VHH binders against Manganese-dependent ADP-ribose/CDP-alcohol diphosphatase. Designs and how they scored, part 13

Target 1, 321 residues: Manganese-dependent ADP-ribose/CDP-alcohol diphosphatase, of Oryza sativa subsp. japonica (Rice) (q8h5f8)
Amino acid sequence: MMAVTNGVIHASSREPLFSFGVIADVQYADIPDGRSFLGVPRYYRHSISVLQRAVSTWNKQHNIKFSINFGDIIDGYCPKDKSLWAVQKVLDEFEKFDGPTYHMFGNHCLYNLPRGKLVSLLKMPTDSDRAYYDFSPCPEYRFVVLDAYDFSALGWPRDHPVTAEAMKFLEEKNPNSDKNSPDGLVGVDRRFVMFNGGVGKEQLSWLNDVLQDASARRQNVILCSHLPMDPGSASFAALMWNYDEVMAIVRQYKCVKACFAGHDHKGGHSVDSHGVHHRTLEAALECPPGTSAFGHIEVYPDKLLLVGSDKMADTEMCFEP
Key: E = the ipSAE of ESMFold2; O = the ipSAE of OpenDDE; V2 = 0.75 times the mean of E and O plus 0.25 times the DockQ between their complexes.

## First folded at step 4 (VHH)

Design m5 (framework vhh_7nfr_2)
Fold by ESMFold2-Fast, scan of step 4:
Structure m5 (fold): chain B 321 residues (1-321), chain A 125 residues (1-125)
Amino acid sequence: as target 1 above (321 residues)
Amino acid sequence: QVQLQESGGGLVQPGGSLRLSCAASGFTFSSYAMSWVRQAPGEGREWVSSISGSGGSTYYADSVKGRFTIARDNVKNTLYLLMDSLKSDDTAVYYCAKAGRYYDSSGWYGSFDYWGQGTQVTVSS
């Protein structure tokens, strides 16, 4: 950043502590372009070109320390017998970035591949089959990646106990014969659809322990999830099933400054009643040829600055340290 | 076996009207969103309109808003497109399409997995 004093341009003494790259909802597939139910064009092959531009842009920046992929690496319409190939093709593009990439999965990843295979392929830094983890790029910051499909109808085999409990939950919350339809549901209840999910009790307990530790270490925390966790940051139908339980834990601590998500392709930004920023990232999938949606986030002691490309809006997120 | 059968196309003069129908079978009709997609001679497919499974939500391409109405009869398993104030640019084969199995929040029904054979609409004097 530069400052001007008495007509002289000086380099600002306030440089970011570090920066990191962000991209969401690449949803690659080697299939013809399609459309959503609402008629929004989807560019399944061009989405990998968006990622290639992101990697090239991040590599030209001296201070990009890592990147985060916010899930849905391949599309559900990717042929199932081509899914491993398609994931590897996308991962090969991330490997061209001059740093590590931290991954999570979304509903489209899970339509095609089981969670254990995705944890392995995406090299999640876990010592178990868990798809949630944390890391610290510097002493002042902790990043927490949540598994938003820990409690879900689609994230487990059809005969799994979690699938049975999640289907029962959806039958109680959503009267539609099509559990992916929010028709007739009001307000935030529109989130009770099968393509969403939630955080199970073990993960909630783990999150509380991580935030307690981060608070004791005086770290700022950034939460990452495929699913949005604030009604102001996304369509109601895109919200995590139990975002209220996650945020109830967050509210016990002052250390969480921002939550980032994908899933709602148009993106969004809100600041909740406790001052936490919620930023939903615009999807790479819905970029016409020649346009992009990716960015990098400059990390400061008292703010985050998202610098976006084309469809991804610049966003300044100020907070008290 | 999913089957979609369109009818109601034909030749009409500019400013005229047509009602397209699509008879659906082989699936629980009320549980799926349905759409109309058209293809003009020498051009790609263009999405026209969509309707949710219950009929509670409808969506239209900007080119047809105010002129076309999508509707469904879940008792008869039939999708309709009511076309008014037809223009020469509306000349195309009109296809009935069933929503696929994969869904997301930006359009909770993903791409279409079954298409009818189409019905020709020609707007000419």
Scores: ipSAE 0.283, ipTM 0.623, lowest interface PAE 4.0, mean pLDDT 89

Design m6 (framework vhh_7nfr_2)
Fold by ESMFold2-Fast, scan of step 4:
Structure m6 (fold): chain B 321 residues (1-321), chain A 125 residues (1-125)
Amino acid sequence: as target 1 above (321 residues)
Amino acid sequence: QVQLQESGGGLVQPGGSLRLSCAASGFTFSSYAMSWVRQAPGEGREWVSAISGSGGSTYYADSVKGRFTIARDNVKNTLYLLMDSLKSDDTAVYYCAKAPTYYDTSGWYPEYDYWGQGTQVTVSS
C-alpha cells in the first residue's frame, strides 16, 4: 500500500488521482410533497436540503475537483412562471461548492424551459444550443456528457422537425394513446415512452470521434447521461431509446470504463458483457427529511470507488486500464 | 371540461366490502392513467392505487395490497375501486384523479391534472 522512492514515502495505489461529486434528480419545486405513479413519496422542497448537504460534504473533502449534476434540476410540476427562479435557487446552492459543476438536463428540466435557455443557465461548455460535450480533468481521464434528449419528443419546440420524427418513432414503437405509458410493452421495449429520448446521428458520429481520440491518447473514459444505457442497471422503462447504438460505438474501444446516469430514482448497477460498469444514481427527490442521496467518486488508474450517502449505495467499479 | 364524479362510499362494518366508482367525462378516458387517493381525518393524502390507460398495469400501496382491486371500463368511462376486508384504518374520503397528459405519470395533487370531489368511506362497528 506504501512505497519509498527517492527518500519520499508514496501511497502505492491508495490515493486517488482525483475525486468528483455526484448528485441526480434534485427535481426541486416549491410545492407540497407528492408521490409517483407507483406511490413512492416525492419531497420537492426537501430535495434542495439534500443538495445543501452534498455541497457541504464535498467542500470538507480536499480532493473533490468538480461535481456532476445528472439532470432534472427542477421538477416538471414547478409552476412555469417560477421555473427560472427555481433553477437559479438550485444553481445558487451548486455555486457554494468550491469547484465547477458540470450539468446535463433531463425530462423534467425540459418540461419547464426551452433547450437553449437551459444550456445557457447551466453554463454547458459548448455552443449555445449543443448540450453534449467532453472534458479532461487530468491526462489519464476523459469525461463525455451526452444529450439524451437530442432525439426526443419533448426536447424541442412542438413544430420542430426532430419533434415530428420522434413522435412518429413513438407512434411506431408504442401503441398506447398515452405515449408516457409503457403498458403492454414487453422487456426493453418498455423504454419507448415520451419521457425518454435518444442520441441523434450527429451526436453518435461526434461520440465515435471523441472515443477514437481518447483511445489514441490512452485515456480512460467515463460516459455521463441523464438516461441509463444498460438493462441491468435500471428499469426497462427508464432506458435511453437507442442505448444499443451508443453501446455499439463504445464496444469498438477499450477506453470506456463506466457509464453513469440518473432518471431511474431507485438506482442500480450492472457490468455489461464487455466489462463496462453502468451505475444509475439514486434520486435526491425521493429522500425523506433527514436522509440524503449523493456521493463522491474516487478515481484510480484501475477502478472507480463511489462513496455514497444514506440511499446512495457504495460501489466499487474495477477495470483493466 | 374535465369532470370526475365519485360514488359508492358509505358506512360499513370491519371486514365488509364496498365498490367505489368514478364517472369521467370531458377527455379521452382510455388515454390516461387514473388513480385513487384517500385522506383520513387529521392526516395527509395517501396514494392508494393506480391503473394504466388500457388497464393492463395496476399498482397498489402496501397498506391495501391483496384487499383492494382497481379496475376501469373504458367503454363506460368509469374507474372502480373494489374494497374487500375493510379495516377501521381505511376510513377516509376517497378521490379519483386523472394523470397529466405530457409528463411521466406522477403521484397525486399537485401532480395530477384533475381531482374528483371525493366520496366518504367510514369503517366502524
Scores: ipSAE 0.031, ipTM 0.453, lowest interface PAE 6.0, mean pLDDT 88

Design m7 (framework vhh_7nfr_2)
Fold by ESMFold2-Fast, scan of step 4:
Structure m7 (fold): chain B 321 residues (1-321), chain A 126 residues (1-126)
Amino acid sequence: as target 1 above (321 residues)
Amino acid sequence: QVQLQESGGGLVQPGGSLRLSCAASGFTFSSYAMSWVRQAPGEGREWVSSISGSGRSTYYADSVKGRFTIARDNVKNTLYLLMDSLKSDDTAVYYCAKAGTYYDSSGWYPSEYDYWGQGTQVTVSS
């Protein structure tokens, strides 16, 4: 019936420009269930079932143009000799989604595989071992994916100059013998731990150029990072080392509307002093069997609406276009 | 090679006290967070308490807060759990656990324990 298919059914509804799927911290491994240091249960095998439900749900909606995986695709406890198999197993599940998936890596990915192998396996749209990039799903929006381990102790070979500089940085910022401990550090300084990282000078310069171009094109920008970039959106110990430098660049432009991240498994949401939304996504890893944490984001000219499953909270993020 | 050896368990009356010890060897003890985890008969493992490598930060499960104290002696490479006002529900095998190597922010520390002791039985009964 042409009258029914002419859009009349949707004439009374505000339609999103597009929607995209989101999932964070799958951290798959073929190992028994475990616990975090503070006793939170972790369901390493069940996390792939969460992803399978996400893909099935996204495919049923027909309007989901792409998905974003917010890093930590496999867990650091995945046996080293099974790491390639485990990544491929998770990627095979993403391939069942009826659109492309944009990936980033987190600390757990990097514990098991080198960055160049991950860039290749995750098919990042880059022309080098660079793990940061941007894309535009429509003229009105630009997505920027940051490499949060560009400056890090764990993102590079042991003998790499960046590793040496990052270890020196941690020695200066964190007096603990265990550099993964934030013990005795106060407030946002708790972020200076080895499982975090930061954005190097070349990536900061690249980000400035991308935001300048997006601003000139009157695009709304969404930043994606494995690591959170606002103290209100995550535990202090989960924050990117130089989130303040990234946000100093962002604040020069009006185009950035939201920053999405994984890494802090309990999730979070804040609006900073410049009106930028920061949403940390709840982890798939910490879902008991039968429970999920994934969602999709409906994109509008003046807001984003995260529609979450079970543990992932619905979030409305309004902004000035 | 990492080794963790618990001691100090036993039978105690409700309201009584016990002190558990865990002797650690094979790693730089002061560089790693340590935990106590218990398992009651027929139940899964339950986290009880954690202490940072320096001993500066301590954390407790709600069920034991105010009754148990975790402590460490980095010179003796020994972890302790001082248990006061014991209840029948505290009956379990208590395991000493070393923080893992792979870290994330969910616990502000390592994501998993990489070594466990053999356990020590605590029975709270009349």
Scores: ipSAE 0.350, ipTM 0.688, lowest interface PAE 3.4, mean pLDDT 90

Design m8 (framework vhh_7nfr_2; at its last look DockQ between E and O 0.78; V2 from the best seeds 0.00; counts 0 for: pae E 6.1 > 2)
Fold by ESMFold2, look of step 5:
Structure m8 (fold): chain B 321 residues (1-321), chain A 126 residues (1-126)
Amino acid sequence: as target 1 above (321 residues)
Amino acid sequence: QVQLQESGGGLVQPGGSLRLSCAASGFTFSSYAMSWVRQAPGEGREWVSAISGSGGSTYYADSVKGRFTIARDNVKNTLYLLMDSLKSDDTAVYYCAKAGRYYDSSGWYPDAFDYWGQGTQVTVSS
C-alpha cells in the first residue's frame, strides 16, 4: 500500500480528489453596455475581463485540472459579420488556461454561428456534429455535458425538421405572438419560450446508456447543461423544455449527485426530491467593472464545494456516496 | 420600414404631468416588447421603462418607479408613457424603442432594440 502524505492519516481536514473551474454566460460583444428588459445592467465588453481574471486565478492554483464553460460565450447582439472574430477572441482567453476547457453552447452562441461550426471551434470531444459528450477525470467521477438545444427553434437550418417541429410545439404551448414572451403562461409552463430548448430522443437514449454504465462502475455523476433542470434553482422561464424527461432518466439511478447550469443570470441552488443538487451559476455578463463571477469546485467523495468570486456565491453540496 | 413617432412632450412645472405617445408602423406591433429611453443634455441614453408584447408585464427604472406608467394599445399600435410628479431630473428627450429578436431567461434587453423613434422633448422647469 502507498504511504500517506503529510504523515497524518486521520486529520480533521480533507483534500479534494480534484478541482475544476467554472464560468457561465460571458456573453462578450464589442458593443456599448446595456440593460436587460427588466433593467438589469449588462457589461458586454467587461465580461471578457472577468474571463481573463478567472483564467489567471485558475492558473495560480496549480490543482485546477480542467474548467467548464457553461455556454453563451458571446452575446446575440454581437454584429453578425463579427461573430467568428468575437468567438475566437473569447476562445483565445480560454486557451490561456493551463488545462483543458470543456465547452457547451447556449442560445446566444446559436444566434451567432451554426451548430457544426461551434462544435469544431469549441473542440468538443465528439466524433460528429453532436454537441453532447461525457468524460471521467478520475475513476470516481463522470461528467456529462448535455446539448440543451438539441430540440429547439434555434441553431438548426430554417427548413430543418427540428425547426418545424419546435415551432409547432411552441405554437401549441405559447399563445403569444412573441414566442419569446412567457406572458399568460402559468408555473413551469413559462419555460415554453423560443430562447429555450430541450434534449432530443437520441440524446435521452444516450444519457440512459451513460448513466447505466456509470452506475455499474459506481461513479458519481455530474450533469452539466446550459439550461437549468429544476424549478427550485431557476426562474420558470429559464427551464429546459423537457427537464422532466431528463430527470425521469436521472431518477432511475442513484449516481447523479449534481446538475450545474447557466442561462439564468442571477443564479440559484436547490436540492430536488431525490437528493440531487441543482446549481445555476451567476453570469459574468452582469458584473460591474472590477467585479467577477467565476469560481472553482473542490470535489470530494461526499460533497462538492463551490468557491465563488464576488457575485458567484459559495455553495456546499453534500450528498450520500 | 419600421417607424416610431413620439409625441406629447412639452414644458411642464415640477410636480406636473405629461402623457407621451408613440405611433408604431411597419411591423406586427403586438409581437414585440417596447421601451421608453431618455437622454438628458450631454448625457448617454438612460432606460426608463419597458412593456411586454401582450402588455401583461411592465418594468421601471428605480428613478421613475411609482411616478411613471407604461401602457400599450395593440389595436391602435400605440405605446404610452404617463408621467406624474415630474422633477427637473426628468428633463430629457424621450425615445420609443422596439425590441429585437434576442432574449434570455432574465428578460429582454434595452440594448436589444432594433429601432428608435425621433424622440420628443420633455422639459421640467426649475
Scores: ipSAE 0.078, ipTM 0.503, lowest interface PAE 6.1, mean pLDDT 88
Fold by ESMFold2-Fast, scan of step 4:
Structure m8 (fold): chain B 321 residues (1-321), chain A 126 residues (1-126)
Amino acid sequence: as target 1 above (321 residues)
Amino acid sequence: QVQLQESGGGLVQPGGSLRLSCAASGFTFSSYAMSWVRQAPGEGREWVSAISGSGGSTYYADSVKGRFTIARDNVKNTLYLLMDSLKSDDTAVYYCAKAGRYYDSSGWYPDAFDYWGQGTQVTVSS
């Protein structure tokens, strides 16, 4: 017997261990509609309606235990003096969900608000201004949320040492006067643009410790990052600066099964050479009125099933337990 | 202070050509992507074309591909739109736009309300 959920046909005799909601790049602002550099329409006000539909849908579905917001809660074009109000307006919509939401920030969040304030507002489960953390919704699974702007030009004050080192890094990697342009850069080197970032040395060491512990506990691990970490899952210009260093740590362990990200608004999916799934989620910001991009992921011992709405593509991600 | 000044608009017959120019000052021109946006009478704004800061990447709306060419001269701080095979549907006020400060993997937001030029009227009439 088959059952249908959000257009996906499932065997009725198998139930997930749990499910969780996903949404990326809401980028809310109370401003007129705009466009990307590539001319893609952006619906700054309508994006909160996408989130409202997501929350309503998750609340009506069986056994959605939590949700994850993949960053860029407000748009960089949100007026700075309205940014706190806009973040709170979006967070008030997440609060209507019948469960916790786990947050990360993206470049657009950081354009308008300092990291310490965002960690506090987003109620990240950390004991410091650290924007990376982990949690286990059940004994079989570990979720790891990375701070993709830990090493970045835009995630810290202008006079901060990290900003200086990141700008030096960009000057060495990107010869353009506009450091947000990948012009003349070839292949994956196109990622060396200022709106991206990377994982710092302390976070890499922390990640190794978490994966070692998860491996010892025989947990499956899901990595979450605003920035994509596989060239097959996103445009080269959208990749985390040091995705190769993160993945070098991941490859030492068999426990990591999937990496989820936002940032590249068209979305994507790849399976890397080590069998890890990489799924970039379609943006809520670029949905015309009446359409949506959000979903939920059904979690099984041997697979993840993303059940998407409208623009978010259904994706089956099978792996060895 | 950012200043953008468009020129080159006018009345032209269908099938004709025009070259629009935008003189830019008050910022490091080569460090910013630039765009052309148009607004036809009674319509909303339509993005037309964009060019990266170096000029190495160009992008076009489907409605103008193959007919319009965007170019820039970073020595003269000038943006151009070369318009060929003009149609009545190309009648609009054309605006020069400086890229916003906020970027992502899809680029910048040319419809930000800051740093628009004064516009130049293009009228295509038989």
Scores: ipSAE 0.434, ipTM 0.729, lowest interface PAE 2.7, mean pLDDT 89
Fold by OpenDDE, look of step 5:
Formats: C-alpha cells, structure tokens, sequence
Structure m8 (fold): chain B 321 residues (1-321), chain A 126 residues (1-126)
C-alpha cells in the first residue's frame, strides 16, 4: 500500500504578482574615494552612477511597480554646506524612476540633516513627522518600513528626550568613551554603538498593530529597515539595538515572510528559527566604476526572488508553509 | 582648540627602527580613533595605521603590516607609531590625524579626518 504523499506541488505561478526595485547605501559624496577600516574601497562619487544604472534598468524592465531605498543616500563625510545639494542630487536621480520610491534614512543621512528635514525631503508617506510607515501594493502583500533610528542618539535635537535616553542607554551598554567603538563588546553586544539605533516603544506598538491587521487580512508582510534584525544576516556591529524586541513581535505572526536591510554594506542572508528570511543588501557605495549593486525582487505567493546586479547576489526566499 | 603635534621622525638606515609620537590636546583623546597617514614626495596621502579610541582595535595598511605597530596612551594623550624594518619606500612625512565622528558597521573612513598635525619627516636611506 504505497502511501501516495500528495505533495501539493504549489505550482509557483509562472508570473510574479509584482516586482520592486531595491538599492541600499548609495552614500554619495563629492569627495575622493576612500576605504573602510578593513580596507574596503568606497566610491563616493561613483555611487550615484550605480543609482542611475538601477533606475535605468528598472525603467527598462517596465514591470517594476515601485522601488525601495534602504537608506544612507549621502555619506556622513559630505561637506555640511553641500549636504542639501547632495541629497537633492541623489533624490533627483530617484525621481527619474517610472514609479514611486519608498525611502528610509540611515545613520549617514542623519549625520547630514535633521530627522524632520529628511522625512520631508524623502517624502515619506506619513501623516506626521514619523519616519515609519506601511503600504500595500496589492491586497496580498503589505510592506512595513521601520525607522531604525527612532530610538537613537542621531537625528534628534541634542536636547530632545530621545537623545538623552539613547545616550543613557549607550552609557549603560557601551563602556567605551567613544560610543561608536564596539571595542570590548562581545557577540551581538557589539551592536550597542552610536551609529546604530532602535525602534521606540510607540513604533513597536504600531508594528504589532500593523502585523495584527495584516494577519487578519491574510497578507504577507515584508519588513524593511536600514538596520538588520538578525545576527545571521549581518555583522554584529550592524544590528539594530533592539532587534530582539522587534523580532519578538514579528515571531508572533506568521505573516512576516522576509526582512530586508542595508547598513552593513556586505550582503548577507539568513533564515531565522521561525522561517523568516533576512536579507542584508550589498552597498552601492562599494562598487568600483563599471559595477553595480542593486536589484529587483519578484514577488510570488510562495516566495521572493531577488535578482541582483553584479555585486548583489541573487537570492531565492521560499516561504515556509 | 584641537592640536596634534608629531615628533620622532628622522634619518634611519634601511632595516632600522623609529618611534613616532603625536601629542594631542584640545579634545577628549580617548573618545576618538587616531590614525597615521604618510605622504611621500610627489605622491598622494597614504593611510598607514589606525587605532580605536580605547586602543583595543588596531588597523594597518598592507604596506606596513607586520612591520609597524600603532599604540596609544590615553593618560598621556599620546599616539605612537613603532616602525620596524624600515624601507626606502617608507620615506615620507608622517601625519597624526584625528578621526571624524562618523562610523558605520564596517568602521570609519581611515582617509577622512577632521584634524591633522604638522607632520614629522621620516627618511630611510643608506
């Protein structure tokens, strides 16, 4: 009696429900090329060309519904007097895309401009000065964009309560005089540095509400953040301060399928214990002339397919049943 | 006002050793990463080495790795560069540089600094 295990081969629909563009860490600046601590070259001027290629490619594909920028459009070493100009220059390139671009900011953005100004410049679809929001490109999917610097020492006025609280937090978690240094910190504790941040209490509550609603509506949810939220997907120093709190909420809901992030510059991919995919995107900044790091994601009912350019790795993310 | 003053440069034979010092003032020394950058005649600036604020992390250019050692004394507000096995190609003006305030997950930009010393000449010649 051969037990015919009816493997419901979910026929992956031959055509995606939709596709969207992705790019991270352009970090444009009109400054000479540089290097990271580890000697990784950084191409500050060239990075805008990567964006231009991304937009051009997306436009040519004619099936990219929207794009998402995962933060750090300009570099922190952009001359301050040129910050607005640099931001506008990058944004002008995004505007050439034949669709909407959904933005978030990173730490480098916040080095250059105040939070409120960035929210405005980036035209975040929020009714307030908040920098987190959600949108649904189709009934089956919901995108959630987090403000990973909601709780941070960056982007807030010096006398703002959040700044004070964040600094207190850093003082407790990071014993170094330089709060940007992870020296002496071990493992995931290396995330407690000033150039990172976290999701505040109100935003956590909001996230819970959004996920609850999405679950009720039987939507798949894609979570977007500048900061990674899984230790397997990025360096420990790149992690969100309270990634564990965010993921504790996320894990309560089966509707979250994937989390995308930037910030770490190196690409990474992990699947956490709950089957949620975490994909940290490669940085456009680290692309030498003639090379690119951007992609588009094809969205299916049962998977996401990231198709990358050059330095961005292709990634198939199958959903757990 | 931030001040950086290099010392310890000089003439040395190939294979010799030098110790550079940089006296820092006008800021909380231990709160900032510090670097050595050198410039050879007719060449651009070359990053040599960096050290974190606490001194717990050190970084070296490939050209000097294994030969140079960066160190700091946060009590004395002094940055050091121990240079061993010196080569003719090491001839340059060596600058002490204070790192900027901006970091990311991959570190900071060793070529981006907000303050520089006047430099000290190192000449390696037979």
Amino acid sequence: as target 1 above (321 residues)
Amino acid sequence: QVQLQESGGGLVQPGGSLRLSCAASGFTFSSYAMSWVRQAPGEGREWVSAISGSGGSTYYADSVKGRFTIARDNVKNTLYLLMDSLKSDDTAVYYCAKAGRYYDSSGWYPDAFDYWGQGTQVTVSS
Scores: ipSAE 0.028, ipTM 0.411, lowest interface PAE 4.7, mean pLDDT 91
ESMFold2 (binder alone), look of step 5: mean pLDDT 82; pTM 0.829

Design n1 (framework vhh_etentamig_d1)
Fold by ESMFold2-Fast, scan of step 4:
Structure n1 (fold): chain B 321 residues (1-321), chain A 124 residues (1-124)
Amino acid sequence: as target 1 above (321 residues)
Amino acid sequence: EVQLLESGGGLVQPGGSLRLSCAASGFTFSSYAMSWVRQAPGKGPEWVSAISGSGGSTYYADSVKGRFTISRDNSKNTLYLQMNSLRAEDTAVYYCAKAGTYYDSSGWYEFDYRGQGTLVTVSS
């Protein structure tokens, strides 16, 4: 009944402990199709059809316990006076799924709606405007959702102290008059653009406490963030401002096995120097009519298996339990 | 109000060259990335090339890479597209576009085309 791999005893069963659904960057808006500045077509209305197919697919699989939405639920180009309606329209589609959905927000959500309204609308399991939290679907696993805009220029009101500090930070790191341009920045410094953000000191301290507890309980941890945290998994300009500080905390513990993110629409996958998997999920927004980008992740004691649709690539992520 | 005026198109033989210009007004030109987009008869718009506000970064569609060069003169509020080794498939109306308000790692969003565009016809 038991198999031994690398000296570790494993159950002989090939059944996952559970599975969960994933989708990123729906960026819905009731507007005509557009294009990114670098020429990638964007299908603002069709993205909700991608979500509808995702929900239908997850419901048919019976073993999907929950889903995670990796942020950017509506697009920044959604008319401001239609933003509440558009968020609710997307949330109504998630409600058709036969389980809970765990949400985070991204830059496009924040372009249109303030943080407190998003925390409320997305029903984040928190008792404040705090947009970071954790949950355990079983004793063996812990999921940690980070607020990648906790320290950011766009995550808070214009007159907020955090906004002032973040703008000063960007002024020091990015000499361009357009702080959304990485022009002239080299390597990973290209991440110092206004549409990104980072995690504040209180969230870093909270993360350390969560990982210490998870380590003591012998849990595997999956980190979720709108922003990618490894240079190998995404374009440099898509990286979280202080991914290095987050990963410095992670490296103190063996429990973190994978980090999942959205934001970089082409997706990506890397294994960092400490064996942590980084998987950036392909965007639902950039799927032509009739195609999709969503998946489900089968969770095992010693691996994660992402089973993707169309544009979302299958990915096997093996680790030591 | 943002205004973009394209010029430099015309009839050229396959293998020939043209340089397109776009005169911009109504915004701080050096603070915005700019792009060239083309539309062939009966087809939807196709992105061609983009350039950062300072001119330090350039991007090209695979179909034009190595043949076209985008550039800008911020002192003259003018965008250029140097088109070499032209092919019949390059026949289109060429529009310049200004980066939009909402940004992400895939680049800036484009608003609607401005001006009338400039027609490039590649034919023998």
Scores: ipSAE 0.332, ipTM 0.673, lowest interface PAE 3.1, mean pLDDT 90

